# Designs tried in a protein design chat: VH-VL binders against q9hk44. Part 23

Target 1, 202 residues: q9hk44
Amino acid sequence: MNSRIMFIGGVPGVGKTSISGYIARNTDIDIVLSSDYLREFLRPFAPQESHLETSVYDAWKFYGDMSDDNIIRGYLDQARPIMGGINRVIARALANGEDLIIESLYFVPDMMDEMVLKNAFLAYVYIDDPDLHRSRLEDRINYTHRNSPGSRLAAHLKEYRTIMDYSMDMARGRGIGLYSTDDYALARQRLLDDFRKFVDRR
Key: E = the ipSAE of ESMFold2; O = the ipSAE of OpenDDE; V2 = 0.75 times the mean of E and O plus 0.25 times the DockQ between their complexes.

## First folded at step 9 (VH-VL; framework fv_utomilumab)

Design g1 (at its last look DockQ between E and O 0.40; V2 from the best seeds 0.00; counts 0 for: pae E 3.9 > 2)
Fold by ESMFold2, look of step 9:
Structure g1 (fold): chain C 202 residues (1-202), chain A 122 residues (1-122), chain B 108 residues (1-108)
Amino acid sequence: as target 1 above (202 residues)
Amino acid sequence: EVQLVQSGAEVKKPGESLRISCKGSGYSFTDYWISWVRQMPGKGLEWMGKIDPSDSYTKYSPSFQGQVTISADKSISTAYLQWSSLKASDTAMYYCARHEGYSYGWEDFDYWGQGTLVTVSS
Amino acid sequence: SYELTQPPSVSVSPGQTASITCSGDKLGDYYAHWYQQKPGQSPVLVIYQDSERPSGIPERFSGSNSGNTATLTISGTQAMDEADYYCQAWDRKTAHVVFGGGTKLTVL
């Protein structure tokens, strides 16, 4: 049978971890990978110019003052080795006929191999309402990241929303679904339904 | 029954403006993108651009960027193709066609309009 | 700027198998779709996603896509199959749709 591959992007606080778990439970896909852990695995080996030694919300500091351009530049530097690894992981899953869900902060269409673009269900989740996004970041310790205090991440809401807006803009018109999780239950059901349609059409 | 019904043939002079239409019925109009496709007399199909009627996001072929305007009015399930100043070289058949959304669609055009012949001459 | 190349014409006798090719750099990394257009008519989708048939398309129509070449195959070709055939791909990195130049199938 063909591999069922979902690659879901989103910044912290938009619900990508919760949604990936929901999809896994409802499709019996056993392997869910988070780029948060892939990033930790790669950090001691990554090139210095990737700046993976720092948090994504601080990477702009290597380029000067805080600006949208510098935030995105730091993000893309970090994304390059991570996306390279993700391409290889998906290629392996496809070659072996294995099912896989990947949820990732690092979601850059220009860095995706053509076989990923052809064979994977690609989705990006976001939150329209910045106040809701802040609230979700503050609450994340209660839902998916029990010991990671969300208030620290909420202090970097601007950086995350800059990355989110960039990622959505780059995804638009490229066959990548954009899913607002302002209504979380509706979003997760729409994602599940769309994923099932994707696998049924192949 | 899914249908895309286009406005009728047009005979125009160079320099005139024109808007042609494509009305969808028998399906949820905002669930599908609409593309415009040009076919010059005796020639092949050329993709001009597309629109997501749900939010009016558009993407143009580089060959047509700045040459035409694609728009939609989802309240009446209609997409449009507009010229602000027609040229004789705009003489062609123009088709609209739909495709499913991108998370589970691959831009196969399953339904096409009947075409609108635009003739631009003195 | 991605280009798809088709032969301008293909001729077959009734009952024979027609093969229409569509060539593009690494076309196998894209889905290829095929359309039939008879004179004075709109195009009709006959194959999508390399090899799938829409409802109502006879089993004699089939498709394949690998490497640099997609192929539309019509087995047991009938006079009604005489038409122009276009391949089409979609480049997700540029979000552009590309059509081949078209192939006139003649059934003699």
Scores: ipSAE 0.384, ipTM 0.776, lowest interface PAE 3.9, mean pLDDT 89
Fold by OpenDDE, look of step 9:
Structure g1 (fold): chain C 202 residues (1-202), chain A 122 residues (1-122), chain B 108 residues (1-108)
Amino acid sequence: as target 1 above (202 residues)
Amino acid sequence: EVQLVQSGAEVKKPGESLRISCKGSGYSFTDYWISWVRQMPGKGLEWMGKIDPSDSYTKYSPSFQGQVTISADKSISTAYLQWSSLKASDTAMYYCARHEGYSYGWEDFDYWGQGTLVTVSS
Amino acid sequence: SYELTQPPSVSVSPGQTASITCSGDKLGDYYAHWYQQKPGQSPVLVIYQDSERPSGIPERFSGSNSGNTATLTISGTQAMDEADYYCQAWDRKTAHVVFGGGTKLTVL
């Protein structure tokens, strides 16, 4: 198969949208999908137990008090239908030999099909420094999300960091590359180089 | 020049604890992972586990999970392999080896330590 | 768990081509790496990423990987090439590193 497919995960503020765009431009991949839009697409049809009508940072409330466990439970509930859709999208791209980049807050390799895991380049981007992470959330209004106050998301940094840590552990467990965006320029270059290596061997 | 220098040979008795070391030099220690590999006398290479020195994340082989502890002190560019209670069956050569982080299987071991011989006998 | 299988031994005469195989389920979908180990010495990387040679490794060493089998080829084998050779890959599912059982290459 000649499809060049990247599935990149990361919580808000880590720069996955910008990095995806950068990679797309440098590899001539025309289709870039965002799980934000996929979520909106699925909301009318998603099962109630997925709680997709609730923000991910509030999803823990369905399980009781705020805790890391409840944060992750809520995150996974939302991830299930979205990951199911992502699997089908990637499967179609593979079947058709199409190039595709998908960026997603929801990154759950355990929910991914074997076909995807074998044939798509998976990566998770993160930020080590919590203060930098907060700053980037606050400032995103100046960049990719012009009409969305960053302060709102910054208020839920704890939830995002919890999801990030969980996702990183899962990614590492499956040998998926982790890319710190503390040095953004370095991260995107490394990711691009790795993606090219991945594609070249196929 | 990149080098991994391991601690010297050890002669121990069953039940004793042991920690051996692997010191990296000539490169940024936190940019690479360290794996430990066991080689029993006359036998093949066995991967034991690996560590990311940058945050001390570890991954163990199922055969060695709970049997040994891998750690690192990035301040002195050193990785460790330790036993809380040695067994005679732990007698082997132990190598540390460097590789890049998770990169879809192109993590080859480009540099190896000289090995540490551990002998456990009554 | 993912497993790699190598023949226990291979013998060649000087000047002949030696081939050492490493078999694993869909190993061609992974990168295979090869190490040479001589008695009393540490392993040395001789082939990485299926077919790449590190600096200092003679050109007579080459590698390939397709289907279920990776192959280390030594053309014009020399006496100094007598050693144990290990293939190595990783298990994508578990992120574990996996070595083959090793092959003893004898130069007759």
Scores: ipSAE 0.475, ipTM 0.823, lowest interface PAE 1.5, mean pLDDT 93
ESMFold2 (binder alone), look of step 9: mean pLDDT 92; pTM 0.945

Design g2 (at its last look DockQ between E and O 0.73; V2 from the best seeds 0.00; counts 0 for: pae E 2.8 > 2)
Fold by ESMFold2, look of step 9:
Structure g2 (fold): chain C 202 residues (1-202), chain A 122 residues (1-122), chain B 108 residues (1-108)
Amino acid sequence: as target 1 above (202 residues)
Amino acid sequence: EVQLVQSGAEVKKPGESLRISCKGSGYSFTDYWISWVRQMPGKGLEWMGKIDPDDSYTKYSPSFQGQVTISADKSISTAYLQWSSLKASDTAMYYCARHEGYSYGWEDFDYWGQGTLVTVSS
Amino acid sequence: SYELTQPPSVSVSPGQTASITCSGDKLGDKYAHWYQQKPGQSPVLVIYQDSERPSGIPERFSGSNSGNTATLTISGTQAMDEADYYCQAWDRKTAHVVFGGGTKLTVL
């Protein structure tokens, strides 16, 4: 009767929302949480230094010219309050014996509580091919976000891929699976199978 | 069925180089990480580092960083531990052990090699 | 970095219950694994993920992990259980493996 907890990270356009829905349907997990809504809820209360009023792809501007370092600084500033909330949400699910899927742009292993690291299945989804990633961002409306124009997000491919590469580097060696969605059907099946193995080994 | 077979015992002099091996069989070699563990005579187990054989990503214990090289050749299902210049204090038993990689692994070592005794004298 | 502490030795009489402790800061928030090593032999995994027993390990071996302490328990201890026992954890934030110093179990 242990809680079945999945925490999926990924930048926009990699398919984390559609994969989380696929997993939910195939595991009968009823609660799926998107950090996009946590972000919106938190924005009016968040500290100024988090820069949550700004889209993640613009947060580097508070630090100077566009660079990988400044993109990551802005991302991490935004991630701190959101990851704090995610830790609390998972703790609640564990205490209540509830199953939970969380999909999040904000996925920072150093900000995860030890009980999250111990009890949650951690996965990061990505796209290898930048051209495919751009096309997925441009076509995003048709699959998961029907009122968000994909061309706005695709203009920020550089920022998203910088965050993606950083997140993948941080995941290496920490028991966090990396799942390429270039072949979406294969990726979702592999992720489902691995989640089931994780649950069975606990 | 799963086996980790290590190369034989070695007797070396200080300053010599050495590479010892750990060959995996009975499983998909790239699905598991290989760790190296030192045990000095009469002492406990010390983790030296690990390698993902699929892409050769390595992580070393701070105590062994820069002191040894861990590598793998996945085409022959083999991991290696190498010294460029042995010291007398390197006299120990060296084990390889596998553990589950990504996604559902917890770094428990379910299978161990038989050990390679390295003696560095004079 | 992260450290695990074990008593250097534990002695029990045959048939009694042996308890071997492993202490580390918030170790209960990590998984603890246990290995048995007999003289001249490789270590053998006897408990993983705090309390799970691999195939082939006798039911008299059990484990727990809470707070700062994991415990390996051997009920009905037999002479063949004389060995060194090591706990091990994984510090996932550093990706480092940590072993305890080992405990020699003696059956008198």
Scores: ipSAE 0.476, ipTM 0.809, lowest interface PAE 2.8, mean pLDDT 90
Fold by OpenDDE, look of step 9:
Structure g2 (fold): chain C 202 residues (1-202), chain A 122 residues (1-122), chain B 108 residues (1-108)
Amino acid sequence: as target 1 above (202 residues)
Amino acid sequence: EVQLVQSGAEVKKPGESLRISCKGSGYSFTDYWISWVRQMPGKGLEWMGKIDPDDSYTKYSPSFQGQVTISADKSISTAYLQWSSLKASDTAMYYCARHEGYSYGWEDFDYWGQGTLVTVSS
Amino acid sequence: SYELTQPPSVSVSPGQTASITCSGDKLGDKYAHWYQQKPGQSPVLVIYQDSERPSGIPERFSGSNSGNTATLTISGTQAMDEADYYCQAWDRKTAHVVFGGGTKLTVL
């Protein structure tokens, strides 16, 4: 297989959109997909129990009081149909020998086929510093989301951090590389280098 | 040249503690993980666990979880395998081996140590 | 836990082709690696990522992986190829490394 596929996970504010774009430009990969748009595409057809009509940071409400456990439950409910779609998208790309980058809030490798996992480069990006994370959420309006107030998302930093911690633990436990974007320039360079290495060994 | 050099053979008694070492050279030590592999006399290879020397993250085989401790000192490019209390059944050859620091969907061991023979007997 | 199964032994005459199999559930959806171990020596990587040869490994060594079975093939087997061979993979779910039970290759 000659497909170059990267599946990158991260909660809002970590810089995965920008990094994905950077990598795409530096590897001549033309197709970059975002789970934000995939979610919108899927919402009309998603199972009711997925609660995709609700923001991920509110999904815990379906389970009762706010808790780390309920936050993760809500996150996983939404992730199930989206990850199913992402899995099929990647499978198609592989079958056709197409290059693809997918960036996603929903990052659950256990919901993906083994063949897809074998042939895709997986990475999870995160931010160590909560204050930096907050500031980047607030500043989204100045960069990638020009018509979306960052203050709205920043108000739900706790939920995002919970999802991030869960995802990082899952990623580490499955041998997936973690990339801190506290130093953004360093992170994107390392990710690019690792992706190239992945591709070159195949 | 990439090399993994392990500490020398050990002869111990049951109940004694032991730490053996694996020193990497010829490459950036923190860019690769180190695994420990046990081979009992006349038996096959058994993966014990692995460590990321960069942050000392460890993963153990269920069979060895709580039975041994894997650690690393990246300042001297060395990984360790240790027992708090040896048993006769711990008699075996122990290998260290490296694989890529990040998993790209594969974890092949491209370089191995020469092995450390541990003999535990009364 | 994920398991890999190998035949305990395979025998071939010099010049013949030896095939060593490694079976696991959907092993073809994973990368399989192969190691050669001679008595008193450390294992040596002979095939990685199903079919790739490290530098220094003879071209008579080849590998394939599909379905539930990975295969190490040694064409024109030589006396020096007599050794134990281990297949290896890792489980994505747990990140655990798994070895097969090993196959003793005898060159008659």
Scores: ipSAE 0.715, ipTM 0.888, lowest interface PAE 0.8, mean pLDDT 94
ESMFold2 (binder alone), look of step 9: mean pLDDT 93; pTM 0.951

Design g3 (at its last look DockQ between E and O 0.74; V2 from the best seeds 0.00; counts 0 for: pae E 2.7 > 2)
Fold by OpenDDE, look of step 9:
Structure g3 (fold): chain C 202 residues (1-202), chain A 122 residues (1-122), chain B 108 residues (1-108)
Amino acid sequence: as target 1 above (202 residues)
Amino acid sequence: EVQLVQSGAEVKKPGESLRISCKGSGYSFTDYWISWVRQMPGKGLEWMGKIDPSDSYTKYSPSFQGQVTISADKSISTAYLQWSSLKASDTAMYYCARHEGKSYGWEDFDYWGQGTLVTVSS
Amino acid sequence: SYELTQPPSVSVSPGQTASITCSGDKLGDKYAHWYQQKPGQSPVLVIYQDSERPSGIPERFSGSNSGNTATLTISGTQAMDEADYYCQAWDRKTAHVVFGGGTKLTVL
């Protein structure tokens, strides 16, 4: 049997964690991985030039002044080791015929093997409304991150949205579906339906 | 029944502008991408570019970038291919075709238009 | 740019098996799709995702893809199968669609 693999990208606050859980429960996929934990796992071993010890929203500082370009450069530096790991994880799952969902801030398909991309369902979730995005970041403490103040992340909304815009452009340019979570219920249903369709065609 | 119906044959002169159309029916037009494919007389298929009708996002082949414009009007389920200034070398059959495009491996063209013959001669 | 190469022509006798190849760098890591085109007609999808047949396509059509080569196989070839066949793939990095040069299949 073919593995059912979903790789979902999105910046903090878009609801990718919740959506991943929803899909997992509705497809009987037991394994859900988060890049937040993968990042922590890799930090002690990651190349120094990845600057993985620094928050992604501060990674631009290694390139000079804050700019969209420097934000993206910093983001990509961190993404390299993480994406390498994610690629290998998915490859393993495929080799073993295991079902897997991975949700990740770092979403750079160009850093993955084509064979992996061929056999995984990729999706990127985003928020159109900046105010809603801010609100959801602030509200994370009430849901998935109970011991982490959302205000800290909300202060870096600009950096996240820059990364989001870049990622969306990349995704669209590589034929990856984009899902707005402004209507969260609609988004998760659409994603589930598309994932099922993906699985059914295989 | 899914159908892509293209506009009729065109006979034009060099320098003239032209827009041909492809109308989709029998499915949700915004759920599929539309590609345009050129086939010169006696030659093979050449991908020109594609459009997501939902938001009119476009991607062009390098060979056709800046040479044509692809657009769509989702209110009437129609995609367009247009030239600002035709050349004799633009003489060809032009096909529109749809593909899912939401996932890797869904890039197959499952439905094609009947083709629009464009003849450009002085 | 990514390129797909096909033989310009293949000939078979009725009832024999025809094989049309499509070559590209690491094509096996991509999905290959195949189209049949008869004179004066639009292309018709005959194989998608390497080996899947659309509804209405005869079982004698099959496909495979590994390494650098995708293959369209027509078992028990019939006169009606005489046509041009095109392979097609997707360049994920650029989101470009790529067609092979086409193969003319002649049924002798």
Scores: ipSAE 0.559, ipTM 0.846, lowest interface PAE 1.4, mean pLDDT 93
Fold by ESMFold2, look of step 9:
Structure g3 (fold): chain C 202 residues (1-202), chain A 122 residues (1-122), chain B 108 residues (1-108)
Amino acid sequence: as target 1 above (202 residues)
Amino acid sequence: EVQLVQSGAEVKKPGESLRISCKGSGYSFTDYWISWVRQMPGKGLEWMGKIDPSDSYTKYSPSFQGQVTISADKSISTAYLQWSSLKASDTAMYYCARHEGKSYGWEDFDYWGQGTLVTVSS
Amino acid sequence: SYELTQPPSVSVSPGQTASITCSGDKLGDKYAHWYQQKPGQSPVLVIYQDSERPSGIPERFSGSNSGNTATLTISGTQAMDEADYYCQAWDRKTAHVVFGGGTKLTVL
């Protein structure tokens, strides 16, 4: 039987964790992986100067002044080992005929293996309204991350939106759906419907 | 029923401008990308580029980048292919075709227009 | 840029099986689609996603794709199958669509 694989990308505060849970409940997919935990798993094995030792919103500091270019360079350096792991996890699920949902900050099409690009449903979640994005970062404890107050993350909205805009630009024309969660209920239903169509077309 | 209806045949001289059209009906026009495909006389199919009618994002084949302009007017469910200055080598049949643009689409062209023959001669 | 290669022609007798190949570097890692074009007509999708048949396409049309080669197979070939056949792939990394050069199928 063909594996049902969903790989959903997005920066903090866009609702990717909540949507992945919604999809899991409505498809009976039991395994949902978050790259936040994959990143923590990898940290003990990383070199001392590893890009995995810093938060993504500080990764630009390796390259000098804060700029869009340096934010993206820092992001991509962190993404490289994480995406390598994600490729292997998806390959295993495909080989075993297993279903899987992955939700990840690290979503870089150029780092995806061809088998991922061919066989996984790829989606990117974003928020169009910056004020709404800020409020969701600030209100984080009330929705999904009860012990991680969002005020620290909201101070880095610029870094997150730079990464978000870059990721959306890289996704265009590659068959990666872009899903605005400004209306969260509508977005999650559209994503579920599209995933079901993807599975049906195979 | 899904239809893509193209504008009629054109006979032009080198240096003239031209815009041809592709009107979609029987489906949600902004749910599908439109590609343009060239077929020179006696030759094969060549992909020229595509457009997402929902936001007018375009992607061109490297061979056609800067040579033509692809556009769309979603209010009238129409895509366009445009030359600012035709050459004799632009003599060909031009097709529009649609494909799903979402995460479940693989750029299989399930519906094609009837073609627009463009003849450029001096 | 990514390229697809097809033989320029294939000839079969009526009732025999025709095989039309499409070669590209690691084409099996992409989806291949196939189109039939009869003289004076628009192309028609006959196989999509390597091996799927659209509604209305006869069961004698089948497809496969592995390694560097996709194959369109027409079993029990009929005179009405005489046409040009194009393979097509999509390179998701570049977002480019690529057609093969086409194969003229002749049924003698």
Scores: ipSAE 0.505, ipTM 0.810, lowest interface PAE 2.7, mean pLDDT 89
ESMFold2 (binder alone), look of step 9: mean pLDDT 92; pTM 0.947

Design g4 (at its last look DockQ between E and O 0.75; V2 from the best seeds 0.00; counts 0 for: pae E 5.7 > 2)
Fold by OpenDDE, look of step 9:
Structure g4 (fold): chain C 202 residues (1-202), chain A 122 residues (1-122), chain B 108 residues (1-108)
Amino acid sequence: as target 1 above (202 residues)
Amino acid sequence: EVQLVQSGAEVKKPGESLRISCKGSGYSFTDYWISWVRQMPGKGLEWMGKIDPSDSYTKYSPSFQGQVTISADKSISTAYLQWSSLKASDTAMYYCARHEGESYGWEDFDYWGQGTLVTVSS
Amino acid sequence: SYELTQPPSVSVSPGQTASITCSGDKLGDKYAHWYQQKPGQSPVLVIYQDSERPSGIPERFSGSNSGNTATLTISGTQAMDEADYYCQAWDRKTAHVVFGGGTKLTVL
């Protein structure tokens, strides 16, 4: 039996956590991992040059002034150890025939093994409307992050959208599906359908 | 029944422009990508590029980047391959082919057009 | 750019097993697909995703893919199997589709 693996990327506020949960419930996949927790797990052991102790939206500071380039550099520095871990996690699941969903801010397929990429369903979720994105960040406190003020993250919308744009470009250029969550219900249904189709053809 | 029907054979002169077509039927046209494949006389298959008809996103082979334009009109389930200025070296059979590429990562061509022969000579 | 290499020709006697190889760097970590093309005809998908057969393709066609090599195997080869065969893969790094150079299968 082939493992059912989904690796879903997206910046905060796009709804990847909720969508992952939805898919898990509708496919009877029991294991759902979040890169937020993986990051925390890895922080004590991560290379210093990864700057994983710093929030992703501040990582550009290690390169100088705020710019799209420096934002992406900071993002990629943090992504390297996390993606390495995610790659190994997925590889293990595949080896053991386990089903798994991983949702992650860090989504860099080029940092993954080709065998893993071959056997996992990849997807990137995003929001087109910046105002909606801001609103959802602010509103996180009412849903998935009950003890964390959303206003803090909303203040860094620019950095997140820069990362999103970069990630979308990368994903699109590598044949990875993009899913707008502006219409959340439509997005999660489409993603579920595509994932099922992926699994069924294998 | 899924079908890809291409436009008829073309005989052109160097310097002329040309657009050939590939019409899909029997399926949802926007759910699949269309690739164009060149086959020069007595030679192998060469991937030229692909298009997502849903949003007209295109990707070209480096060898064909800037040499041709791939487009689509989803309202009539048709993909196009066009040249602004043909060369004698463009003489070949051109195939369109359908693949289920987006999100899945395998991109096999399950249906092919019958091919369009393009002959360019002075 | 990613490249796939095939032998230019393979010959078999009727009833024998034909094997056509396709080599590429870490091709086993990609999906390989195979197409049959007879003279004057469009290519036909005969194997997809390394080892899957489309509907209508005879069971004598099979495929495998590991390491750097994908293999199309035709057991009990028949005269009608004489054709050109192309392997194909997709390169995730570039999102480019890549074909092998093709193999002419002759049934003696």
Scores: ipSAE 0.762, ipTM 0.902, lowest interface PAE 0.8, mean pLDDT 94
Fold by ESMFold2, look of step 9:
Structure g4 (fold): chain C 202 residues (1-202), chain A 122 residues (1-122), chain B 108 residues (1-108)
Amino acid sequence: as target 1 above (202 residues)
Amino acid sequence: EVQLVQSGAEVKKPGESLRISCKGSGYSFTDYWISWVRQMPGKGLEWMGKIDPSDSYTKYSPSFQGQVTISADKSISTAYLQWSSLKASDTAMYYCARHEGESYGWEDFDYWGQGTLVTVSS
Amino acid sequence: SYELTQPPSVSVSPGQTASITCSGDKLGDKYAHWYQQKPGQSPVLVIYQDSERPSGIPERFSGSNSGNTATLTISGTQAMDEADYYCQAWDRKTAHVVFGGGTKLTVL
């Protein structure tokens, strides 16, 4: 098997998009996929119970009051169809000997097919310092797809950190590396080095 | 030269506590996990658990969860296996072995300690 | 709960080929590793990641893994190959290591 597959998880603001671009440039991998666009592609076909029409930070509202449990329920409901698509994309890349980087908010090990778990380099990126996380979200603040000036990703730091903490806990001890991006330059170099080692040993 | 050097053989009685050690040298200790493996007399290899020395995260085999404690002191490149109360059934050879972290390894044990024989008699 | 099964013993004549099997449900979806243990010694890695040979291991050692079965093959078996052999798998979802029960290779 010669496919070089990297699957990077992380919530908004942790730098996964920037890191995936850095890795692509330094490995000559041409295809980088973002779950942001996979989500948009799937919305007209996704099951209504997945609630893909709402932002991940609002998905808890389908289950009651804001709580860690309801935030995670909403996240997992959205993740199911997207993870199904990611499994298929990776399976195609493996079958054709193609290289691929995927970066995704939706990163659920229990929803990964065995061929992904065996053949892909899996990494979860996070920010340890909440104040740094907030500032990185503020640098990325954009209009909603409805172009509302009042929308801000940083206003939802609580929801994102709840998802991040859950994802780190679920990844810990499952053979999935955790990478702090508090020092971005160090983190991207660690990821590149580890990915190269993974590929070289296969 | 990579080496894992374990503490010497132990003869104990049931109910006594014990801590055995595994010192790594010739490599970056925090870049590799340490696993502990039991081999009872005349029996096969049994994985007990592992530790990431960089942050002391541990994972135990279900058979050993709550029976032993795995720890590490990265400042002296040493991992430990500890019992609070030994039983006669703990009589065995205990090995430490290293493997790369999951992100760029597949848990092959490339270097093993020499073993520590623990004898617990009733 | 994931289990690996090996035959308790395998016997072979010198110069012949020995095959030691390791069976587990969908073991081909995992990487299998193999260790040699001679009496009074620590285990030694002889095959990793299904079929890769560490430096210093003779070319007569080879491995394969597909479906439910991994196989360690020793061609041109020598008296010094007489040892216990263990397969080992890694379950990435649980992060657990599992060893097979071991196979005693006898060279008669």
Scores: ipSAE 0.208, ipTM 0.715, lowest interface PAE 5.7, mean pLDDT 88
ESMFold2 (binder alone), look of step 9: mean pLDDT 94; pTM 0.957

